VH-VL binders against Uncharacterized FAD-binding protein C1783.01. Designs and how they scored, part 11

Target 1, 263 residues: Uncharacterized FAD-binding protein C1783.01, of Schizosaccharomyces pombe (q9us28r162to424)
Amino acid sequence: YGIFAAPILDVRVLTNPGAVKRTYNLCLDISKYPLLEGKDWKIGGSFGIMPPNSDAEVLHLAHLLKIPQHELYVTKVLRTNGGRWPTIWGEDKPRCLYTSLYHIFKWCSDFISKPPTKSLIRLLAEHTLNPVEKSVLLALSDFRQDESYCRICTQSCVTLPDILEAFPSCHPPVDHLISALPQLMPRWYSISNDPSLANKRLEMAFTVQEYHSPNGQSRTGICTGFLEDLALAFLKARHDGSLANKKFTVPMFRGVQQNPFAK
Below, E stands for the ipSAE of ESMFold2; O stands for the ipSAE of ESMFold2 at other seeds; V2 stands for 0.75 times the mean of E and O plus 0.25 times the DockQ between their complexes.

## First folded at step 1 (VH-VL)

Design t12 (framework fv_retifanlimab)
Fold by ESMFold2-Fast, scan of step 1:
Structure t12 (fold): chain C 263 residues (1-263), chain A 121 residues (1-121), chain B 111 residues (1-111)
Amino acid sequence: as target 1 above (263 residues)
Amino acid sequence: QVQLVQSGAEVKKPGASVKVSCKASGYTFTSYAMNWVRQAPGQGLEWIGVINPGGGSTWLDQKFKDRVTITVDKSTSTAYMELSSLRSEDTAVYYCARWDYEGTPYYFDYWGQGTLVTVSS
Amino acid sequence: EIVLTQSPATLSLSPGERATLSCRASQSVSWSGDSYMNWFQQKPGQPPKLLIHDASNRATGVPSRFSGSGSGTDFTLTISSLEPEDFAVYFCQQYNEVPYTFGGGTKVEIK
């Protein structure tokens, strides 16, 4: 299972300046992608993108967890059943992994796509020192409080960093936290053109997804936010005349292959 | 081992058509693209077009518009290039060449021995 | 179409000498840091044989005396020390865009 770093050849903003929704078109170079068959690449077909968490989000999470930056990059030995988690989705990894917390948080952990489960909130409550904060987290994790959980966490699109920021006395052990975090999954996009042997370009369009946290902060979706950051960086490099000196790539793969580690 | 074997030399009159064959062996025919390239006597190489044998899709150089047809017969692992409305300047050696588009990088790794097509009045 | 200009047209050298062949493209044949330029060797009565792919990578079985370099529009094929079997015509070829085009060739001949 290979993830291919597809170079960005062009970026077009499809929405008018100041529009409520921001939509972009990306033109990707697939000339070096294996098996450039017309049957494998069709208009209306799909391909997967593996969105990493941004370095800013990873560093912010590490700060909230009080992980010193030097410890974030230390290689650790991880042993998992069959190597499922904390591997990148779709990659065949050995059972015993040598990796860093940085890698785990960036490529293997979904801590911004969905609100923490009740079981994760319960874990956070158990490691919250302030009695008032602990009481609130225990209430949210109670299986009888579905209505409260839905209103506060699900409808407000609360993320793990949001909870850690709102409850500063919460200090979960990193190894317990990692075991409770869901695996980062690919997002699927439609092919907007018919890539061919003559035109080695794949075009895709995406609309940025936005969510509002209970603190009033706005967040973008993990994949659409990642793609928008790349698009804006590409456009800035084009404007500044520095495009030839920079590389912009999208981690992608074609098809609808099953994760070999999936349940 | 991979082999591309082409049909024998042809002599044609202006206005006629010619169909050159390229029989592949030693690999999965539908997994590799087949290109056609020609070379006039003492001249450089000129790309004509390519076919994806699995899907039948073709791309041609625009200068061969409406004169070239590239096809395949999967049952015999054979590619064909037909050039119509022949002119004296079409006199050339015509090569088939395999493209490994499943691998990176992309290049012509195996070539046929060539077919000399002579157009004379 | 992208026009490839090779120079010199003819290079007359003796065995053991260094050969440097140039290929210049009318437009860039590089995309996202990679260069889509190949080099072929052709001897009389034979089809072309791949020597270098993607500007600088030697094809399987090609001797180490052959090397390729360059990016964008300017590319070079170097033969560090000519052997008797190296006297042939050399063609550059781009596959950055259709139609795929070849240079006019450089003939490396015995002095």
Scores: ipSAE 0.000, ipTM 0.363, lowest interface PAE 20.3, mean pLDDT 79

Design t13 (framework fv_retifanlimab)
Fold by ESMFold2-Fast, scan of step 1:
Structure t13 (fold): chain C 263 residues (1-263), chain A 123 residues (1-123), chain B 111 residues (1-111)
Amino acid sequence: as target 1 above (263 residues)
Amino acid sequence: QVQLVQSGAEVKKPGASVKVSCKASGYTFTAYYMNWVRQAPGQGLEWIGVISPSGGSTWLDQKFKDRVTITVDKSTSTAYMELSSLRSEDTAVYYCVRDTSFRGYDYYGMDVWGQGTLVTVSS
Amino acid sequence: EIVLTQSPATLSLSPGERATLSCRASQSVDTYGSSYMNWFQQKPGQPPKLLIHDASDRATGVPSRFSGSGSGTDFTLTISSLEPEDFAVYFCQQGYSTPWTFGGGTKVEIK
C-alpha cells in the first residue's frame, strides 16, 4: 500500500511547560519515501497521517464489549456477504479477511473521533435488553429527533464507549458492530519546511486537541493524541539515552489533492 | 483442474528437520490461503498453520510456533512447511490444504487437499 | 482455542439406515452472515474430503443424502440413507478462529 513509516529524527516542544495548549514540532526522515521520478515535496504542501487508536482505547472498547483478552488477538475469518470488511484507509477491501479484532479496532475503525451515527445507535438499540434503555436509544436514533441527538451526542462529544458504559444492557454482536463502524480516516498536515533544501527532512507542527467527556474526563484527538504519545516517547528515550536502540515512526503519505489514493 | 501435489515420504532421525513441499496448479496461487494439517497414525487431524501466499504472512498454532516455518515461492506456485527439532510424536502424514479466498466473499473452507506426505521419525 | 467434541465416537449401522453425527463447540463459531463449521469425510489411506461448509452448504459433487444443520455451538451432520461408500470417519472443523481445530471424529462402521 501507499503508507510510509517515516522515522522521527527530532522532536521539539514549542510551548512552555504548563501552557493551556501543547504544541510540538516533528522532524521526519523522508529520504526513503517511494517518490515517483520528477515529483518533489514542496513547502506549503500537505501530507496525510493514518492515526491508529491507542492500545488503551482498544482494550477499553474490548472490555465494554466483554471480549476476552485472548479472543481479541486471535485471527478469525470474516465474510461480508455483499459488502467489504473495514481495512486501513486506501487499502483494498477483501470480502474474506483473516484478521484479529485488535487489528480492526486499532487500524480500521473510528469509534472515538465522532459520535455514533443514528444508524449505529439503532443497531445498539436492537441489541439492548432493558426496555427503558432500549427506548432511550430508539428515541436518539429516530429520524425526527435531531435536537436531542445534537444535544446529547454531538455537543457533549459522546463516543461509542460512552454509550456502551451508559447502557449496560446493550450487548451488540461484535461482527455486526464491526460492519457498522465508520472507517478510520487520515488527518492532513502542512509541510512547514522545504524538504529539498533540508536533505529530505520534513518538518511539521501540531497542537494537541483536547476536549472533555460527558463525565468531565479530559480527552485528546485521535491523531494529535497519537502524535503527542510518539513525541513524549521520543523525548523520554532521548533523556534516558536509549534513542540509538529505538525506532519511532509516523504512518504517512504524500498528499497532492488531499486524496493520493483517489480513483 | 485444481491440484496440490506434495513431495515424497521422508524418514528422519530425532532432532533433525524436514521440509515438505506442495505444488499448486489449476488456480491463482496467490488468491487463496494455504493451510498445513497433520495426522498421526490412527489419530485425528491437527492444524499447524496457514500462510497468505501473496504477502507471506503466517498464523501458526502456538504449540508449533517455535519449530515450524511456512514459506511460499510464488514463481513456482509452491508452498513449503519446515518442521525442526523432530521427535517421535511428530510421525504423521502432513497435508497442505487450500483455504478460503481473501479476495472473494465465498467461503470455501479447506476444499482442496494434497495427497499427504508421510514423515517418519525413527527412534 | 475452541474445543470441538464429536459424539458418538462410533456408529455401527447397516446400509440404508440413517446416521446422525453431533459436533459441539466450546464457544460460538458464528460470524457475520455464517457459521464457520465444516464437515469432512475420510477413508483409509486418503486425505479428508470436504462435505459441508458454512454449517449447511453442501460442497460441489456431494450427494443430497448428506445434510448439515446447526448454529452457535451445536451442529449436526445427517446421512439420510447410508450407502456402502459412506462407511468412513467424519470430522467437524471450525474456521472461525485460529488455531483452526478439528473434532475427534466419528467412525461410521458396518454392523
Scores: ipSAE 0.000, ipTM 0.463, lowest interface PAE 12.8, mean pLDDT 82

## First folded at step 2 (VH-VL)

Design d05k (from d05 with light chain R30S; framework fv_danvilostomig_arm2; at its last look DockQ between E and O 0.02; V2 from the best seeds 0.00; counts 0 for: pae E 22.2 > 2, placed apart)
Fold by ESMFold2 at other seeds, look of step 2:
Structure d05k (fold): chain C 263 residues (1-263), chain A 119 residues (1-119), chain B 109 residues (1-109)
Amino acid sequence: as target 1 above (263 residues)
Amino acid sequence: EVQLVESGGGLVQPGGSLRLSCTASGFTVSSNYMSWVRQAPGKGLEYIGYIYSGGYTAYASWANGRFTISKDNTKNTVDLQMNSLRAEDTAVYYCARDFTDYGGHFDYWGQGTLVTVSS
Amino acid sequence: ALVMTQSPSSLSASVGDRVTITCQASQGISNYLAWYQQKPGKVPKLLIYAASTLQSGVPSRFSGSGYGTDFTLTISSLQPEDVATYYCQQYYSYPDWLTFGGGTKVEIK
């Protein structure tokens, strides 16, 4: 279950400069990956990447929640009402966590890849002061009908930050909020080369997933956006001659399912 | 069984246009990089460009602007539109499938279709 | 523009001879190099990718090596069915993605 920080060895650009949809190949150093005795990597196998939320998204959420920057980084006891923290395979139960809000928002909470649940929206409604704003949130969270929720939240790709921006009088308690948010989950990718221990390298390709927020602003998916940011930073460092002074890593782990043709 | 069949080649005058088609069977064009490569008679291989599942294309620098690759996922075909043809474009044109997700090397090739550009 | 220089342009060898063909890239391409065989009147066939990885179904007498700019294809014991033109091909990165070498014609003495 361990997460390995795989260094980026190379980046290949697979689409024309300036293309609307962008595809990259990453070559990762897996020479130090801790494999179980007798296990190896196989062509066509899979692996998981644990993408963090960007610092910009974390700071934006903290601003919307009225959390001062200094308080964001303080290690403290945080109590949850449920979830599988600190890992994706833990028990779904209440916990006491010894961490910072920054760490939770950066690595553990998924607050931008999925629309808020009706349960989360009801929590938000319960902590909204303006009666007009509250009535809208109550309607969105109404379990007796899905029409407004589907039209506004799912079809428009609304996120928790979008709701907090639209409803300024909404001030949910942070510990209730982190208990109600889904866990940030790995994204799975196929291995595109033969990454056996003799090669010590793993290659994968990804295409940047783009979508538009309700106000029309372009946004990228969490994982492919994170990977593109790393790829572009690597390419810039290589072009500028500063690559030797930089370290670019991808947090990843081996999948257990094997390519059927590797046998 | 993976198979690629090119069609649409023939004789065309300089300055003319021609559309080639590649029909794939045994796999789907929608999830693979599909490329066009040409070979002038008695000469070597020359890369033209590719198209991928989202319809996104890329071209060799010499081909950009004159050649356009498109696809039809429902017919499982990839087309090459060639414009402003010159005598130097006379070649056998191959459709090729990319081996893996990182694109760029080709495990299956069609039989090719001959394009002759002459007055 | 990335140029692939292939040597020799042609060669003749006897059955059983060890044959070596070289390919040089004008810029570093890591191991993103493929080798193709094209027999007379036939379509190209992939032999090797990633500089040294043998494609499934290719005889073990074929091997590849190299990294960076200098690459070789070796036929350990030339057979009559190996009469062909051999092409190297880089597939590194745009804007110079996908360039073929000029080819090496292999004939039997």
Scores: ipSAE 0.012, ipTM 0.571, lowest interface PAE 8.8, mean pLDDT 83
Fold by ESMFold2, look of step 2:
Structure d05k (fold): chain C 263 residues (1-263), chain A 119 residues (1-119), chain B 109 residues (1-109)
Amino acid sequence: as target 1 above (263 residues)
Amino acid sequence: EVQLVESGGGLVQPGGSLRLSCTASGFTVSSNYMSWVRQAPGKGLEYIGYIYSGGYTAYASWANGRFTISKDNTKNTVDLQMNSLRAEDTAVYYCARDFTDYGGHFDYWGQGTLVTVSS
Amino acid sequence: ALVMTQSPSSLSASVGDRVTITCQASQGISNYLAWYQQKPGKVPKLLIYAASTLQSGVPSRFSGSGYGTDFTLTISSLQPEDVATYYCQQYYSYPDWLTFGGGTKVEIK
C-alpha cells in the first residue's frame, strides 16, 4: 500500500545507563521512498509509523479468549457488512477477507492503547455468565453516569486483556470482538534533522512509554515498544558483528493532510 | 513560473450550486496537494479542503458533504463543486498549492474568485 | 476544533519600530505553524513556516519563534510596504484540519 519499509541505518542510545526512561535516536534510509514530484522532507515535518501489536500481547489475548494455538494462525474467510475494516485505507464496501486471527490482532486491531469503550464493555457483559461479574460490567457501561467508567477505565489505563482477566466468566465471540475493536492507527513522529535530498536520511528520537498492568507488570506503548525491539535487535547485531547479514526496517509513510478517520 | 487562476465565481441563490475551477501552470497538479481556502468579505481565512495523488480528498468539518474537490490531470485543473449554498458561503475562494514535505501550508495562491450567495 | 488566537487584532506603529504579533493554539502543535502576509486587495503570501523558517525571498527583518502553543512573528524594523494583515496558520498533521488565526492588521501611524 502506501507504507514504506525504511531501513535502519543507525541507532544511538540517548539516555545514560540506569536512567528510568529510555530514549533512542533512529537514523532511517529514506533514499528510496517514493516521493511524488515536487515533494520533499523538512526538519520539523511529520511522518507516520504503523506499529503492530507485539506477539506477546497477541498470544496473551488469544489465551484469555480461549483460542487454541492452531486456530489463531488458520486462514479464514471473514465477511464484512461494509466500511474500511480491517484497515483505515481499505475500500468502503462489503467484502470477503482472507486472513487469520493472528494477523488481525497483530496488525489491525487496537486492544492495548485505548480503554475499552462503554459499548464494548456492554458486549462483554452480554457474554458474561457470572451474575455478579455481569452486573459490574453493566454498571461500567451505564450511559447515565460516567464516574465509574472514567475513574476505572480511562484514568487507570485499563485494557481489554485487563477486563478479560478480571472477569473470567466473560466469553465473548471472537468475531463480535473484532468488529467492536478500534483499528490500529499510525503514530506520528517529528523529523529531528534536515533530511535534504542530498543525504536522504531521516533522524527521529523516541522515548519508550511504559505503563503497568493491574498485576504490576510493565507494559510498553505499542509503537515505542515496537521501535525499541527493533533498536535493541540492531544494536545486538552490530555488537555481534552480524549487522551486514540482517535488515531492520520501520513501516512508515510521509505525513499527509488526509483525514485518516473519515467515515 | 507558478500560476494559479480561479474561475467560475458569481451570484447564486441560497440552496444553489456552483462549480469553481483552478487552472495551474508552471507545475503539475498530479503530484501536488491542491487546496481551497476562502475569505468572507472583511474576514479572515478559512480552510476548505484538499486533493492529492490518487484522488484522495479531505474537508473541513463545516464543508462535509456540501463541497467536493476534484481534479483533471489532462487539463491541469482542480475544481471545487459547491452545493446547498448558504449566505454565509459568500466569500472569495482561493486555490492554493501545498509544495512542502510537511503539508498544510501554501506557497502559491491564485487571485481568487468571488462567490456571492443571496436571494 | 483546534483554535488559533491572534493578538492584537490590529496595531499601528511608526516606520522603524519593532512589531510583535502573537498567536496561541488551543492545543500543542509542535512547530507546525505558518505566517502569511496579505496586503490590501492582494492574495496571501507565505512568510514563515515551521514556526521559524523564512520562505525564500522574504526579507530578513521578518522572524518567527515559538513551539507548542505560543508563537510570535517579529518585524525588526517596520517598513511602509509591511502594511498588511498577518495570519498565523496551524498545520498539525493530527488532526489534519488546518486552522487560521483571526488576523492582525498592521498600519503605519
Scores: ipSAE 0.000, ipTM 0.353, lowest interface PAE 22.2, mean pLDDT 79
ESMFold2 (binder alone), look of step 2: mean pLDDT 89; pTM 0.899

Design o08k (from o08 with heavy chain L102S Y104S; framework fv_ozuriftamab; at its last look DockQ between E and O 0.68; V2 from the best seeds 0.00; counts 0 for: pae O 11.4 > 2)
Fold by ESMFold2, look of step 2:
Structure o08k (fold): chain C 263 residues (1-263), chain A 122 residues (1-122), chain B 106 residues (1-106)
Amino acid sequence: as target 1 above (263 residues)
Amino acid sequence: EVQLVQSGAEVKKPGESLRISCKGSGYTFTEYYMHWVRQAPGQGLEWMGGISPNSGGTGYNQKFKGRVTISADKSISTAYLQWSSLKASDTAMYYCARSYDSGSEQSWFDPWGQGTLVTVSS
Amino acid sequence: AIQLTQSPSSLSASVGDRVTITCSATQSLSYMHWYLQKPGQSPQLLIYLGSDRASGVPDRFSGSGSGTDFTLKISRVEAEDVGVYYCMQSLQYPWTFGQGTKVEIK
């Protein structure tokens, strides 16, 4: 059993006029969710959503990595040095995979929601040509001290794209980069209703999480931004009278554990 | 067909109270926001405020805050704009307009009501 | 509040002309919405989300732009296109309209 594509049955905007934050309610169809024997949905329980990166972020990263557009979608042999990548459910092992860089960046790699690790920054330093840029990256990756890393990478909300923009002489091999990136992880939400009593429908509310990049641009959180994009597309389709011709789904799974279906 | 039908034109004197209405039909009233837009004679359009009919929550343009009250009765799918004391400067055309996705760039007005002309003489 | 400035404030065109109306914002936007108010009528949605045409709006109308500059174009104006055109932003309360562009057909 894997991630379930729950259809969106309804979207309501909960934001009052004049509010500065955006809040939505989603109603999801979980009638076809594969439950194991002896399991059921509970009031106040939780479920996970597996958000993808946006296409805009994927294309931006590809640009910064100097990946030509025609190569982004080509099926390739991609090798890893370990981890469960590209799945959150698989065995922790090195792999030889046949997929595209687009698919990996879209669904599997977290290059936005977490600051780059020191090991990732070390990889970047090893592939940086400009000596000044390289010395900065080496200092950030120094495992003996955390002050510069914490101030610059964690407290300033720095992402891999931000580093690649700041260090234009950095040209890491893409295969090595993918192996060093963390996996996209689920985000957890509370069930607002009793789905058994509501004909196997799940209701949830979410507020769009916003933050500012080092460049001052407003960004949304990966999951709430993804959910907002779906919500707005659903509302547009309802307005246009095209809902019956479109499908909107949320990739989700039941439970509070990180890997409820790993076997 | 989605329609917004407003109450008829009003001629009033300064200091009088007034409530005008906007009745929605052809859609689920509580799924959308209702807004009021003012157009003074020979002038452009000005957003006055809006209401979530489901929660009753309101928001106002500061220019009109304290001067008008926006309300709704969801049992009859009707929104209201009310003055407790009209001024001559309140002479204008008033439109109701339906939207969704308040608080984001993805909110627009469709449809609009036919308008209610309010004339406040002297 | 985000101010929207339309240009020109009025224009006169012949049937078949190309008409361009601009809307400039004081802050960056992703989307602009456009309305047409024909003489004696309420405003009607023309373009929403920058470039999407409302139901029944002919394809001679198009919208484009991002950042602070947005345009509405009529590729071949017709007699029924007379009226006042308004842009509107919904990024930030209070929602605001441009001052309007009066289009006359000669």
Scores: ipSAE 0.027, ipTM 0.606, lowest interface PAE 8.5, mean pLDDT 83
Fold by ESMFold2 at other seeds, look of step 2:
Structure o08k (fold): chain C 263 residues (1-263), chain A 122 residues (1-122), chain B 106 residues (1-106)
Amino acid sequence: as target 1 above (263 residues)
Amino acid sequence: EVQLVQSGAEVKKPGESLRISCKGSGYTFTEYYMHWVRQAPGQGLEWMGGISPNSGGTGYNQKFKGRVTISADKSISTAYLQWSSLKASDTAMYYCARSYDSGSEQSWFDPWGQGTLVTVSS
Amino acid sequence: AIQLTQSPSSLSASVGDRVTITCSATQSLSYMHWYLQKPGQSPQLLIYLGSDRASGVPDRFSGSGSGTDFTLKISRVEAEDVGVYYCMQSLQYPWTFGQGTKVEIK
């Protein structure tokens, strides 16, 4: 099974008025989900959602990497040093990919939800021209000491775009960068309905995850931010009467956990 | 068509209790918030509070907290605004209004009820 | 709470005039919502999400702005446009309205 584009049938807002945290319920159409023989949806079972990065984040990264916007979308040969490209179940090996940088950054690379690794920061340092900027990046990538890395990168929620903005003389080769970035991973959710599987629907709830960048900017988690954007667009389309002319889908797949109640 | 129909005008004395209602139709009542908005004579609009009919959870403007109770009966698609002891200062027009809470800054009132005039005089 | 201040508080216009109403917020916002309360009626949604017209609202109404300053414009006012216009923010609870702008048509 690959990733299934499940249509959103309904959105319910679960948040109480005045609450600071936002919570939604999504109802997904799984009637066309391709199940293997003998498999079914289980009460209390799990499923995964494969969230893409937002277009705004992809375009921002492309700008910081000096990729012309028109070249972002062209299909070309991209070489990696490892990873399971293009699927999350493929073998972890070097390969040549026939795809666009847009698709890699949109669907495959995690440059937002995790701080850059020390290995990635070392790659950035090796391609940084300004000596002061280079020395800072080398210090952050020092494998013998974690104190500066934890304080600056981990505790402050620093992302790759944040580093590229702070170090404008850093110009890493894009193919090296792609091979060093972690792959976007699914986020797992529990099926919240039990009798509704007979009506070929899957319901789930999520709470929007928020955190703050080093400069105090508010950010949402990749998956819950993506889901909230879909929920908002669905609700707006329902409100203005355009729902029949639009399609909203969630990229999802059935969970592989044998018993979701086992630890 | 989505409609909010409120109960009729009320004339009350200070100290009396009152519950006014707002019935929603043409949509799934439990999928949207219901809010109450006050307009005192000759004055502007004030958000009083709201309710999630699905969960029963409420939120109140601090100005009105403890002075009114907001509730809903989802089996009949109806929200309520209730006073246990009315004051003359409660004389106002009261509107119900529907919203969805779609996230920060992306919620608005549509539609509004026709309003319920509450007059409290000795 | 976020305070919204409208300007002007009142105006008188002739049919066909261009009318501009401003709404200033004490905090930065991405979107403003606008309502019209015609005489003897409940408020009705006019503009939502800063610039989107509600169903049945003529294109002579437009909304714009960002940050702390937002504007509602009527390109050619008509007799039916009489009433009180309110801006509203939904960034934070309590949701708040501007004090209103009364538009009279001569």
Scores: ipSAE 0.000, ipTM 0.521, lowest interface PAE 11.4, mean pLDDT 83
ESMFold2 (binder alone), look of step 2: mean pLDDT 93; pTM 0.955

## First folded at step 4 (VH-VL)

Design s13 (from o08 with heavy chain L102M; framework fv_ozuriftamab)
Fold by ESMFold2-Fast, scan of step 4:
Structure s13 (fold): chain C 263 residues (1-263), chain A 122 residues (1-122), chain B 106 residues (1-106)
Amino acid sequence: as target 1 above (263 residues)
Amino acid sequence: EVQLVQSGAEVKKPGESLRISCKGSGYTFTEYYMHWVRQAPGQGLEWMGGISPNSGGTGYNQKFKGRVTISADKSISTAYLQWSSLKASDTAMYYCARSYDMGYEQSWFDPWGQGTLVTVSS
Amino acid sequence: AIQLTQSPSSLSASVGDRVTITCSATQSLSYMHWYLQKPGQSPQLLIYLGSDRASGVPDRFSGSGSGTDFTLKISRVEAEDVGVYYCMQSLQYPWTFGQGTKVEIK
């Protein structure tokens, strides 16, 4: 799967006055999409977006893991040992990669969209020094304690950073943590125009998804939050007259098209 | 020149209907939202509601929902605020204002209409 | 609804004085917008997105702040600056204004 950085050509706010949910339209330039002429783009089709974790979220996680910022950006040798890590899309062949922790946390690791799995919590427990904290994490990770896991982690929308903040004696080794983190997966969107007629432009609409953290703070969905940040930055740059000095792109790829037979 | 021109002052009795207008010029009417802001005598500013002329979608401050109707006619670049039955408490200055809407938190009013004074008394 | 509280409610200044008006919000905001309503006139935009001056607004006006506290400053007030100043938030509907700060020039 090849990820294409599609330039944003235009952004429109579709949110009606008084609405609770915010909605935007993005117009993307797909004229330079690899093998564009070999792909059929049409209204009603779908495509994937690979949402990165925000820099703020990556830096916060690094802080909780006590990773100095200079180490975050250093290229390191990582052995995949097969399976779906650490790559942007995933792969089955074992290999050695030369990349940074920053890249892995930003593009390859999902530590925000779902609560940590029981196996990840078990890993955290094994690296927790305070006996009381360790006991709580071990209990949450127990395969027989699904009700406690669902109540505490799933219903409260707990993330990995939330757990690290709540259990300050937990210090997992970064290499073990990366092996246990799920891969960041694409989100799928509908094509709202006919790009062939629109001179190789793709239009999409999205509505921002919101939820509350364990302490009641508002949070946005990983992909819709990422897209809103891009939309707002684009609109501000257009207003400021600085669009020529800035590049706004959406990391996307063409997926399997849904084509129900129709009249 | 981007401009909002409102209809003239109105003097009405309780129970009467009224519709006031706000005409936009110098810009593409359907590309911006239009809002109504109320200012009671000697009081501050209060957002009443707004409309997207392009979609016809409206939103209201709960205090005014069901008491007024906001509409727009994009063929003449005009937005409206309407009462089916006026009350003395509706006496106020009414402003229309175009929202420069650049998304979440990035929205402000520019320009404003000159205002329409509505007086409701016996 | 987000409530905005301005301080002071009114002030009297001499031409050339520095004027400071504050606006406090009940929720954290990235941006505050400011309007001036001169006597007998409609409100006009002064500052948007916290610190950007509207077209035609003199550079003696400046805005600053983040989170829950925002400030509007007039470095050297002039007679034409008399009026009521309002802050406004557009984070969530209903959009709300501060109660206003009346500025009188001696």
Scores: ipSAE 0.586, ipTM 0.836, lowest interface PAE 2.3, mean pLDDT 86

